# Ledger of designs, part 312: VH-VL binders against q8ixk2r445to577

Target 1, 133 residues: q8ixk2r445to577
Amino acid sequence: FFGMLQNKGLTDYCFDYNPPDENQIVGHQVILYLCHGMGQNQFFEYTSQKEIRYNTHQPEGCIAVEAGMDTLIMHLCEETAPENQKFILQEDGSLFHEQSKKCVQAARKESSDSFVPLLRDCTNSDHQKWFFK
Below, E stands for the ipSAE of ESMFold2; O stands for the ipSAE of OpenDDE; V2 stands for 0.75 times the mean of E and O plus 0.25 times the DockQ between their complexes.

## First folded at step 15 (VH-VL)

Design d56 (framework fv_axatilimab; at its last look DockQ between E and O 0.87; V2 from the best seeds 0.83)
Fold by ESMFold2, look of step 15:
Structure d56 (fold): chain C 133 residues (1-133), chain A 120 residues (1-120), chain B 107 residues (1-107)
Amino acid sequence: as target 1 above (133 residues)
Amino acid sequence: EVTLKESGPALVKPTQTLTLTCTFSGFSLSTYGMGVGWIRQPPGKALEWLANIYWDDDKYYNPSLKNRLTISKDTSKNQVVLTMTNMDPVDTATYYCARLRYGDYYFDYWGQGTMVTVSS
Amino acid sequence: DIQMTQSPSSLSASVGDRVTITCRASQDISKFLAWYQQKPGKAPKLLIYDASELQSGVPSRFSGSGSGTDYTLTISSLQPEDFATYYCQQYYDWPYTFGGGTKVEIK
């Protein structure tokens, strides 16, 4: 799949990556932003290696979760996907992170205008359902 | 078994400062993502959120009350303390502490509540 | 602040009845909604989160639905222990706000 990765429950919000230095894409947090499709910040590829790639820019980035953390951070993609970069997009729309055994959920940063994807115990909540447009 | 219990004075005079302690067991604020919040309920009225504190010591307050509230924790004692300044009779309510997780801003376990009356 | 309006303010029903309580938000809250049950003299008890997810240990006669601004709590077959006041809570935006409550009185 390639396109905007949208949340079912938090309507009109998509994965968004906006690194401060557009020539260095590693180490920054993925956010959720109103879906617009303008520019390159909201386009991701889901690969057969179970990666979520940010590849509208070079070098290519892959979404990861560092051990013990719950935030989604951009890393460099590797020839063989590391375990912390593997996500299963299931038929029901859940986005399962294999290493942590948790699901990606839309949440507001407390007392903030910002929404972010976070890892949480898997539920059937629409906030844990995702689809490509 | 998760339990929370509120303690503090039942009667406070106007202008005084209220200090409430939440003592809990069955979970720890050393656990990533865990938090405790305070909610109050005036007699016969709706619930009102007051403040949250999390494992990483981040603190968040209801904006309408921010200047009057201070929340703190002692993780080793499994305690959270709420201080509310300049009490007024309209602050008469049952005060609850309750557990939540960061990102999930609803409360899954509540204490019994403690009634605080503000009167001359 | 997001205003939460519950209706009805109170209702009277018999054991076995289907009870429906509604909650309307002043803006779209994207299913960031919880329901609580509060019995007299007791703390609230979480029933439903994320509009439709049943909290562990809550009987299956309770269900939640809705989207956008309009949300519903349903009790499919009212039991004697369901006499209580029910509150909705939004957590889409701060401050987190509660509805005014619906008191369910058993006839």
Scores: ipSAE 0.718, ipTM 0.904, lowest interface PAE 1.4, mean pLDDT 92
Fold by OpenDDE, look of step 15:
Structure d56 (fold): chain C 133 residues (1-133), chain A 120 residues (1-120), chain B 107 residues (1-107)
Amino acid sequence: as target 1 above (133 residues)
Amino acid sequence: EVTLKESGPALVKPTQTLTLTCTFSGFSLSTYGMGVGWIRQPPGKALEWLANIYWDDDKYYNPSLKNRLTISKDTSKNQVVLTMTNMDPVDTATYYCARLRYGDYYFDYWGQGTMVTVSS
Amino acid sequence: DIQMTQSPSSLSASVGDRVTITCRASQDISKFLAWYQQKPGKAPKLLIYDASELQSGVPSRFSGSGSGTDYTLTISSLQPEDFATYYCQQYYDWPYTFGGGTKVEIK
């Protein structure tokens, strides 16, 4: 699966990554932004290694969750996917993070019009449903 | 078990400052993501959000009351304090503190509330 | 600020009745909506979050639905303990705002 990763509940919002430096793409938080499909900021790939890969840049980035955190941070992809980079995109649209045993949920930032994907206990909320478009 | 309890004066004179304390248990504001908010409800009226404070000391206020509100925490005592200046009879209400989580801005546990009357 | 309008402001119903309460937001709030129950002299109690997720311990006769600007709280079969005032709350945009409430009274 590849393309824009769109949220079902938060209508018209997609995974978005815009690193300040295109030559140094790691270390920043993945956010949610209006789906526009333009450029490379909203193109992701779900791989057979259970990675959510940001492959429009070289070296390629993979979404990871750092210890003790609930945010999605871009790391470099590795030959063997580390545990903190493994996700299961299920048929029902839930995006499950294996290591934390939590689901990715669309959430808003306080006092902001911005949104971010966060790890939460898995529910049937449409905010936890994702699909590639 | 999560519990919250509000404490403070039941009566405040106009122009005086209200200080309310929320004492809670069953969770900690040292825990990542945890927050405590204040909500008030005038008699027979709807609920109004006042302020939030989080584990990292991040604070948010209702814009309509921002200049009058100050929220702070004492993590070691499991307490959150709300101050509201220049009280007016219109501020008469039951004041609640409640728990929330950063990113989940609904309140899952509430205190019983404390009635505050502003009168000369 | 996002305005939340509840309807009706009050209703009378009997035990066993199906009760429907509506909450309309002044703009699309993308299911960032919670429902609360409040009994006289008591604090609000969270019933539903994310428009349709039932809070732990809440009876299954309560359900939430809706999208965009329109949301509904349904009590499939009203019980004696369900007579109360219900509030919706949006958390799509800051500041958070509540509906005006719906009082469910005994007929």
Scores: ipSAE 0.915, ipTM 0.959, lowest interface PAE 0.5, mean pLDDT 96
ESMFold2 (binder alone), look of step 15: mean pLDDT 93; pTM 0.937
OpenDDE, second read of step 15: ipSAE 0.852; ipTM 0.945

Design d57 (framework fv_axatilimab; at its last look DockQ between E and O 0.85; V2 from the best seeds 0.83)
Fold by ESMFold2, look of step 15:
Structure d57 (fold): chain C 133 residues (1-133), chain A 120 residues (1-120), chain B 107 residues (1-107)
Amino acid sequence: as target 1 above (133 residues)
Amino acid sequence: EVTLKESGPALVKPTQTLTLTCTFSGFSLSTYGMGVGWIRQPPGKALEWLANIYWDDDKYYNPSLKNRLTISKDTSKNQVVLTMTNMDPVDTATYYCARLKYGDYYFDYWGQGTMVTVSS
Amino acid sequence: DIQMTQSPSSLSASVGDRVTITCRASQDISKYLAWYQQKPGKAPKLLIYDASELQSGVPSRFSGSGSGTDYTLTISSLQPEDFATYYCQQDYDWPYTFGGGTKVEIK
């Protein structure tokens, strides 16, 4: 799959990555922003290795979750996908993080204008459902 | 079994500072993502959210009351403390502490509540 | 602040009735909506979160639905223990606000 990865429950919000330095794409958090498809901040590829790739330039970024954390951050992609970079986009739209056994949920950062994807125990909530558009 | 219990004075005078303690068991604020919040309910009126504190010591307050509220925790004692300055009779309410998880700003377990009366 | 308006403010019903309570937000809250039950002299109890997800231990006769600004709590067959006041709460935006309540009384 390739395109904008949109949340079902938080309508019109998409995965978005906007690193402050385009030459240093590692280590910043993925956010949710209104879907617009402009520029390259909202285009991601879901690969056969179960990666979510940020493909705007080389080297490619892959979304990861560090052990014990629940935030989605950008790492460099590797030839064989590390466990913390593997996500299963299931038929019901849930986005399952294989290493942690948790699902990606759209949530507001506490008392902030910003939304972010976070790992949570899997539920049937529409806030845990995602699709490419 | 998750339980929370509020304690503090039942009566305070106008202008005094209210201090409430929430003591809980069955979970810990050392657990990533866990939080405790405070909600009040004036007699016969709707619930009002006051403040949240999380495992990482991040703290958030209702903007209408932010200058009057302070929340803190002692993770080793399983306690959260709320202070509210400059109390007024309008602040008379039942005060609850309740558990939440960061990102999910609803409360899944509540204390029994403590009634606080503000009267001269 | 997001205003949460519940209707009706009270209702009378018999055991076995289907009861529907509505909650309207002053803006789109994208299903960030919870329902609580409160009995006199007791703390609220969470029933529903994320508009339609049933909290563990809550009977399946309770269900939630809705989107945008309009949300509904349904009790499919009212039981004696369901006579209480019900509150909605949005967790879309701070401050997290509650509806004024709907009191369900025995008829």
Scores: ipSAE 0.728, ipTM 0.906, lowest interface PAE 1.3, mean pLDDT 92
Fold by OpenDDE, look of step 15:
Structure d57 (fold): chain C 133 residues (1-133), chain A 120 residues (1-120), chain B 107 residues (1-107)
Amino acid sequence: as target 1 above (133 residues)
Amino acid sequence: EVTLKESGPALVKPTQTLTLTCTFSGFSLSTYGMGVGWIRQPPGKALEWLANIYWDDDKYYNPSLKNRLTISKDTSKNQVVLTMTNMDPVDTATYYCARLKYGDYYFDYWGQGTMVTVSS
Amino acid sequence: DIQMTQSPSSLSASVGDRVTITCRASQDISKYLAWYQQKPGKAPKLLIYDASELQSGVPSRFSGSGSGTDYTLTISSLQPEDFATYYCQQDYDWPYTFGGGTKVEIK
């Protein structure tokens, strides 16, 4: 699966990554932004290694969850996907992070108009449902 | 079991400051994601959100009342305190504290509420 | 601020009836909508969150639906204990706001 990764509940919002330096793509947080499909910022791929790849840049980035955090951070992809980069995109649209045993949820950041994907306890909420478009 | 309970004066004079304390159990504000909010309800009227405080001491206020509200916590006592200055009869209401979680800004557990009457 | 408008403000129904309450937001709130039940002299009780997720312990006769600006709380078969006032609340934007309430009374 590849393309824009869109939230079912928070309509018209997609995974978005816009690093400050295109040559240094790691270390920043993945956010949610209105789906526009332009450029490389909203193009992701779900791989057979259970990675969510940001593959419009080289070297390729893979979404990871750092220890003790609930945000999605871009790391470099590895030959063998590390545990903190493994996600299961279920048929029902839930995006499950294996290591934390939590689900990715579209959430609003406090005191801002911005949205971010956060790890939360898994529910049946459409805010935890995702699909590629 | 999660429980919350409001305490404070039942009667406040106009222009005075209201101080309410929420004492809770079954959860901790040292736990990531935990929050406590205050909501009030004038007699026979709808609910109005007042303020939230989270585990990391982040605070949020209703803009219409922001200049009058202060929220704080004592994690060791499992208490949250709300102060509201310059009270007016229009502020007469049942005041509730309730639990919420970061990212889920609805309230899943509520105190029984405490009635506050503002009168001279 | 986001205004939440509930309809109707009150309704009369009988045990066993299907009851529908509507909540309309002044803007799209993307299913960030909760429903509460409040009985006289009691605190509100969370019924539904995220527009359609049933809170633990809530009877299955309660259901929520909707998207965009329009949301609905449905009680499939009204029970005696369901006579109360119901409120919607948006948690999409600050300040979080509640609807005006819908009182469900005995016919």
Scores: ipSAE 0.907, ipTM 0.955, lowest interface PAE 0.5, mean pLDDT 96
ESMFold2 (binder alone), look of step 15: mean pLDDT 93; pTM 0.937
OpenDDE, second read of step 15: ipSAE 0.907; ipTM 0.956

Design d58 (framework fv_axatilimab; at its last read DockQ between E and O 0.90; V2 from the best seeds 0.87)
Fold by ESMFold2, fold request of step 18:
Structure d58 (fold): chain C 133 residues (1-133), chain A 120 residues (1-120), chain B 107 residues (1-107)
Amino acid sequence: as target 1 above (133 residues)
Amino acid sequence: EVTLKESGPALVKPTQTLTLTCTFSGFSLSTYGMGVGWIRQPPGKALEWLANIYWDDEKYYNPSLKNRLTISKDTSKNQVVLTMTNMDPVDTATYYCARLRYGDYYFDYWGQGTMVTVSS
Amino acid sequence: DIQMTQSPSSLSASVGDRVTITCRASQDIRKYLAWYQQKPGKAPKLLIYDASELQSGVPSRFSGSGSGTDYTLTISSLQPEDFATYYCQQDYDWPYTFGGGTKVEIK
């Protein structure tokens, strides 16, 4: 799949990556932003290696979660996807992180205007359901 | 078994500072993503959120009360402390502490609450 | 602040009845809504989160639905232990705010 990765419950919000420096794409958190399709920030590819790639920019980034953490951070993609970069987009729309055995959920950063994807125990919440456009 | 219990004075005079302690067991604020919040309920009235504190020591306050509230934690003692300055009779309420997870701003386990009366 | 308006403020029902309680938010809260049950002298108990997700240990006769500004708690067959006051709470935006409550009384 390639396109805008949208949340079912937090309607009209998409995965978005907007690093402070376009030349330093590694190490910043993925956010959720109103879907607009303008520029390069909201286009991601779900690959056969179970990666979520930010590949409209070079070098390409792959979403990762570090062990013991819940936040989705941009790493450089590798030829073979590391375990912390593997996600399964399931038939029911849940986005499962294999290494942690948790699901991606849309949540507000406390007391801020920003929403972010976070890992949580898997539920049937619409905030844990995702789809590509 | 997750439990929380509030402790502090039952009676406070106007203008004084209220200090409440939440002591909990069955979970720890060393656990990534865990938090404790404070909520109050005046007699016969709706609940009002006051403040949250999380495992990483980040703190968040109801904007209407921000200048009066301070929240802190002692992870090793399984305690969270709320301080509210300049108490007024309108602040008379049952005060609850409750557990939450960062990102999920609803509360799954609550203490029994402690009634605080503000009167001269 | 997002205002949460519950309806009705009180209702009377018999054991076995289907009970419906409504919560309206002053703006779209994108299903960031919880329901609590509170019995006299007790702390609230979480029933529903994310509008429709049942909290562990809560009987399946409780269900939640809704989207946008309008949300509903339903008790499919009222039991004696369900006579209580019910509150909704939005967790979409700070400050997190609660509805005024709906008291469910025995007929």
Scores: ipSAE 0.812, ipTM 0.924, lowest interface PAE 0.9, mean pLDDT 93
Fold by OpenDDE, fold request of step 18:
Structure d58 (fold): chain C 133 residues (1-133), chain A 120 residues (1-120), chain B 107 residues (1-107)
Amino acid sequence: as target 1 above (133 residues)
Amino acid sequence: EVTLKESGPALVKPTQTLTLTCTFSGFSLSTYGMGVGWIRQPPGKALEWLANIYWDDEKYYNPSLKNRLTISKDTSKNQVVLTMTNMDPVDTATYYCARLRYGDYYFDYWGQGTMVTVSS
Amino acid sequence: DIQMTQSPSSLSASVGDRVTITCRASQDIRKYLAWYQQKPGKAPKLLIYDASELQSGVPSRFSGSGSGTDYTLTISSLQPEDFATYYCQQDYDWPYTFGGGTKVEIK
C-alpha cells in the first residue's frame, strides 16, 4: 500500500512529514495535516517489512517509535527493519505498533490547530482507523 | 486504584483568592502524558473547564478566566494546586479535579468535588 | 468556543425503556466527544469517549454514536441506577466545553 495515509475519525487529515532540512530528514516528528495533492510530504509506503516508509527522499526514512515515547519519529530505513519500526496495518484499519503493542491514534496538540499521530491502547475508535488513499 | 481529592476553603469572600489543592493517588505526574485538570460546576448548572497541567509542567487555562487562574504541581506530593483571584459570588460552584492524558482531553477519573461558596 | 447543545433538557422514563439523548456541536468535532453520567452530589463519571468507545466498567447497555456535529447517547434498557444527569463534552478544540445536561427522571 502507498499514498496518503488518511485517518477515518479525523477526516481529511493525513500523515505528514516536512523536515526542515531536505538533506537531514530524520529526527523529527510525523504530524497530521490536511490531505493535499502535494505528494512529497504526505506520500508513504507500507512495505512488506511492515515499515511505514517515507520514500520521497533519499536516503529513505521509516517511521519509528522511540523508547518511552508515544510519538512517531522519522528514522532512517535499514536493510532489516528494526523492531521499533514495525507496524501492522490491519484489515479493520487499525495501525498496530508491534513493539509497544499499541495503536496509532489521531490526536490534537493542546490549544493548537496541530494534530499528531500518537500511540494509544488499541480501541475501535475511528481515530485509530487509517487507510491509504 | 486512581483517586483524586479536592481540598480548600468552603467559604471565600468576594475579591479574595481561592486556593484549592488536588491530592491524587494511583498515578503520577512524572509519567509521560499524564495530566490533571480542574472543572467547576455552579449549582444546578453545567460543567466548565478551568485549567490543565501536565507532566512536563505545561499549563493551559480557560481563556475566559486565564487572567485569574494559576495552576501548579508538586509531583513529589502528588498534588496540583489551583488559585483563582478576585473571587465573585458568580464563582460559587463545586470544584473538581480530574485526570486526563495529553492528546485525550476527556477526564476518566474525578475527585468527589469541593463546594466553594463566595459570599460576604 | 464550541457550543454543545443537549436535548432534551430532561426526560421521564421507566425502567426497561430505551432512552436516547442528543448532543449537537456548533461545529464539526470529528468524533472527539465524551459522555458523562452524574448523580446528585457526585462527580461526573466517564461513560463514553471518542463518540462511541465504552469506558471500562461501563455496562454495555450504554452506547454512543454520531459524527460531525450530531451525537447520541443511548441506553438500550434503562435500569434503576441509570436515573441521573448526563453530559456531553467535546475534546476536539480548546477550550473544551460541556453540554447543558440531560436529566433522566423516573416516570
Scores: ipSAE 0.926, ipTM 0.961, lowest interface PAE 0.5, mean pLDDT 96
ESMFold2, look of step 15: ipSAE 0.775; ipTM 0.914
ESMFold2 (binder alone), look of step 15: mean pLDDT 93; pTM 0.937
OpenDDE, look of step 15: ipSAE 0.902; ipTM 0.954
OpenDDE, second read of step 15: ipSAE 0.836; ipTM 0.937
ESMFold2, fold request of step 16: ipSAE 0.733, 0.781, 0.773; ipTM 0.899, 0.914, 0.914
ESMFold2 (binder alone), fold request of step 16: mean pLDDT 93, 92, 93; pTM 0.937, 0.924, 0.936
OpenDDE, fold request of step 16: ipSAE 0.916, 0.919, 0.914; ipTM 0.958, 0.959, 0.956
ESMFold2, fold request of step 18: ipSAE 0.793, 0.774; ipTM 0.918, 0.914
ESMFold2 (binder alone), fold request of step 18: mean pLDDT 93, 92, 93; pTM 0.936, 0.925, 0.934
OpenDDE, fold request of step 18: ipSAE 0.921, 0.918; ipTM 0.959, 0.958
ESMFold2, last read: ipSAE 0.741, 0.800, 0.804; ipTM 0.907, 0.921, 0.922
ESMFold2 (binder alone), last read: mean pLDDT 93, 93, 93; pTM 0.934, 0.933, 0.934
OpenDDE, last read: ipSAE 0.923, 0.923, 0.918; ipTM 0.960, 0.960, 0.958

Design q144 (framework fv_recaticimab; at its last look DockQ between E and O 0.90; V2 from the best seeds 0.00; counts 0 for: pae E 2.1 > 2)
Fold by OpenDDE, look of step 15:
Structure q144 (fold): chain C 133 residues (1-133), chain A 120 residues (1-120), chain B 112 residues (1-112)
Amino acid sequence: as target 1 above (133 residues)
Amino acid sequence: QVQLVQSGAEVKKPGASVKVSCKASGYTFTDYYMHWVRQAPGQGLEWMGYISPNTGNAKYHQNFQDRVTMTRDTSISTAYMELSRLRSDDTAVYYCARVRYSGGYPFDYWGQGTTVTVSS
Amino acid sequence: DIVMSQSPSSLSASVGDRVTITCQSSQSVLYNYNNKNYLAWYQQKPGKSPKLLIYWASTRESGVPDRFSGSGSGTDFTLTISSLQPEDFATYYCQQYYSFRTFGQGTKLEIK
């Protein structure tokens, strides 16, 4: 699966990664933005290693969750995917982070009008359902 | 054995376009990125960009963003690099080179190179 | 772009000599999460495609003779040929692959 990763509940919002410096993609937070498909900032790939890859960079970026955090941060992909980079995109659309045992939910950023994907306890909310477009 | 076989030498006039092909064999084409690098006569190596054969997604160096197009045909394991609005300083040997599809890796295999000459 | 600067641009040496080529990156190419340096060295002979020698700064590619070694971390790297052989006269390039790809300007190793 590849393309825009769109949320079901928060309609018309997609995973978006736009680092301030394209030569330093590590350490910045993945956000949600209106789906537009331009600039390749919203192009992701779900791999057989259970990674969500940002292929608009070389080496590829892989979304990771750092210890004790609930945000999605960009790391570099590795030959063997580390545990904190493994996600399961289930048939019902839920995006499950294996290490934390939590689900990725579209949420409003605190004190902001922006949106971000956050790890939350798994529910049947459409805000926790994702699909590739 | 892994092989990257490129198309033959090209002679073009300024303003024209050139399309170089790179046929891969001996490995799974979609398991590797295909990068393009050029080398002007007597000069160093210049990275142009890459394409994912699996997804078709390509990224170009800003110096070529408006003139280069990289594509692939997975059915024949072939990558293409098209450079338009050619000028004399585009005269160079153009190489395709593969990169493993996981974790950052260097170019382990290269094509033999395609000489492109741009002259009036 | 991450800029790669090699030194020297050219040098002359004799068979049996110890040769050292340096490469400096404008920013660190060390990935802190896996402690790997995304740095490679290539050898290119006239009329031929570049050949990978070293990757991850110090790992020799398969088939590369032991006389070739790479060292360094962060922004400063070195390629060493312990005892130069006739077939080693060529141009050498460092390359970072931490962010996209950038090459050093090259070092031409000639016979003295």
Scores: ipSAE 0.911, ipTM 0.957, lowest interface PAE 0.5, mean pLDDT 96
Fold by ESMFold2, look of step 15:
Structure q144 (fold): chain C 133 residues (1-133), chain A 120 residues (1-120), chain B 112 residues (1-112)
Amino acid sequence: as target 1 above (133 residues)
Amino acid sequence: QVQLVQSGAEVKKPGASVKVSCKASGYTFTDYYMHWVRQAPGQGLEWMGYISPNTGNAKYHQNFQDRVTMTRDTSISTAYMELSRLRSDDTAVYYCARVRYSGGYPFDYWGQGTTVTVSS
Amino acid sequence: DIVMSQSPSSLSASVGDRVTITCQSSQSVLYNYNNKNYLAWYQQKPGKSPKLLIYWASTRESGVPDRFSGSGSGTDFTLTISSLQPEDFATYYCQQYYSFRTFGQGTKLEIK
């Protein structure tokens, strides 16, 4: 899969990555933003290694969750995917993080109407359902 | 055994476009990114951008952003770079070069180069 | 862009000499999570495409003679040829690949 990764419950919001410096892509948080498809900030690939890759950079970025954290942070992809970079996109749309045993949920960030993906206990909520557009 | 074979030399007028091809053999084409690098006569190497042959996603250096298009045809293992609105300072040798699909590697194989000459 | 600065721009040397070429990046190219420097060296002869010599700052590409070595970390890197051979007269480029790609301006190694 390649495209924009959209949330079912938070309608018209997609994974978005916009690091403050294109030369420093590591360590910043993935956000949710209105789906627009411009500027390539919203293009991700789901790979056979269960990675969510940010392909608009060389070397590629891969989404990770660091131990004990619930935020989705950009790392560099590696030849063999590290365990904290493995997600299962299930047929029901849930996005399961293997290492933590939690699901990705669209959540409201404090300070107005900003939104981010966070790990939460898995539920049937539409805010935990994702699909590629 | 790995080989990148580029299209032949081109002579163009200012304002025209050029499309350079790079045919890959000896490996799985979609396992490697294709980058483009140019070298003006007597000058160093200038990175232009890349395309993922697997996804078709491409990213260009800002100096070329408004004039370059990189594409590929996976059925014939071929990448393309098209540069439009040519001017005399686009005269250079244009190279394709591959990068492993993951792992953060440099260019391990290069094409033989395509000379593009732009003159009135 | 991450700017790469090479030194010297050219040098003359004799067969058997030890030569050192330096390269400095405007920011670190070390990825702390895997402890690798995303820095490569290439050799280019007139009329030919570049050839990879060294990657990850110090790893020699397969088939490259062991007289070529790379060292350094972060922002400061060197390429060393321990005993210069006739086929080593060429232009050498460093390249960062931590964020996209940028090349140094090149170092021309000439016969004395």
Scores: ipSAE 0.557, ipTM 0.849, lowest interface PAE 2.1, mean pLDDT 91
ESMFold2 (binder alone), look of step 15: mean pLDDT 93; pTM 0.943
OpenDDE, second read of step 15: ipSAE 0.907; ipTM 0.956

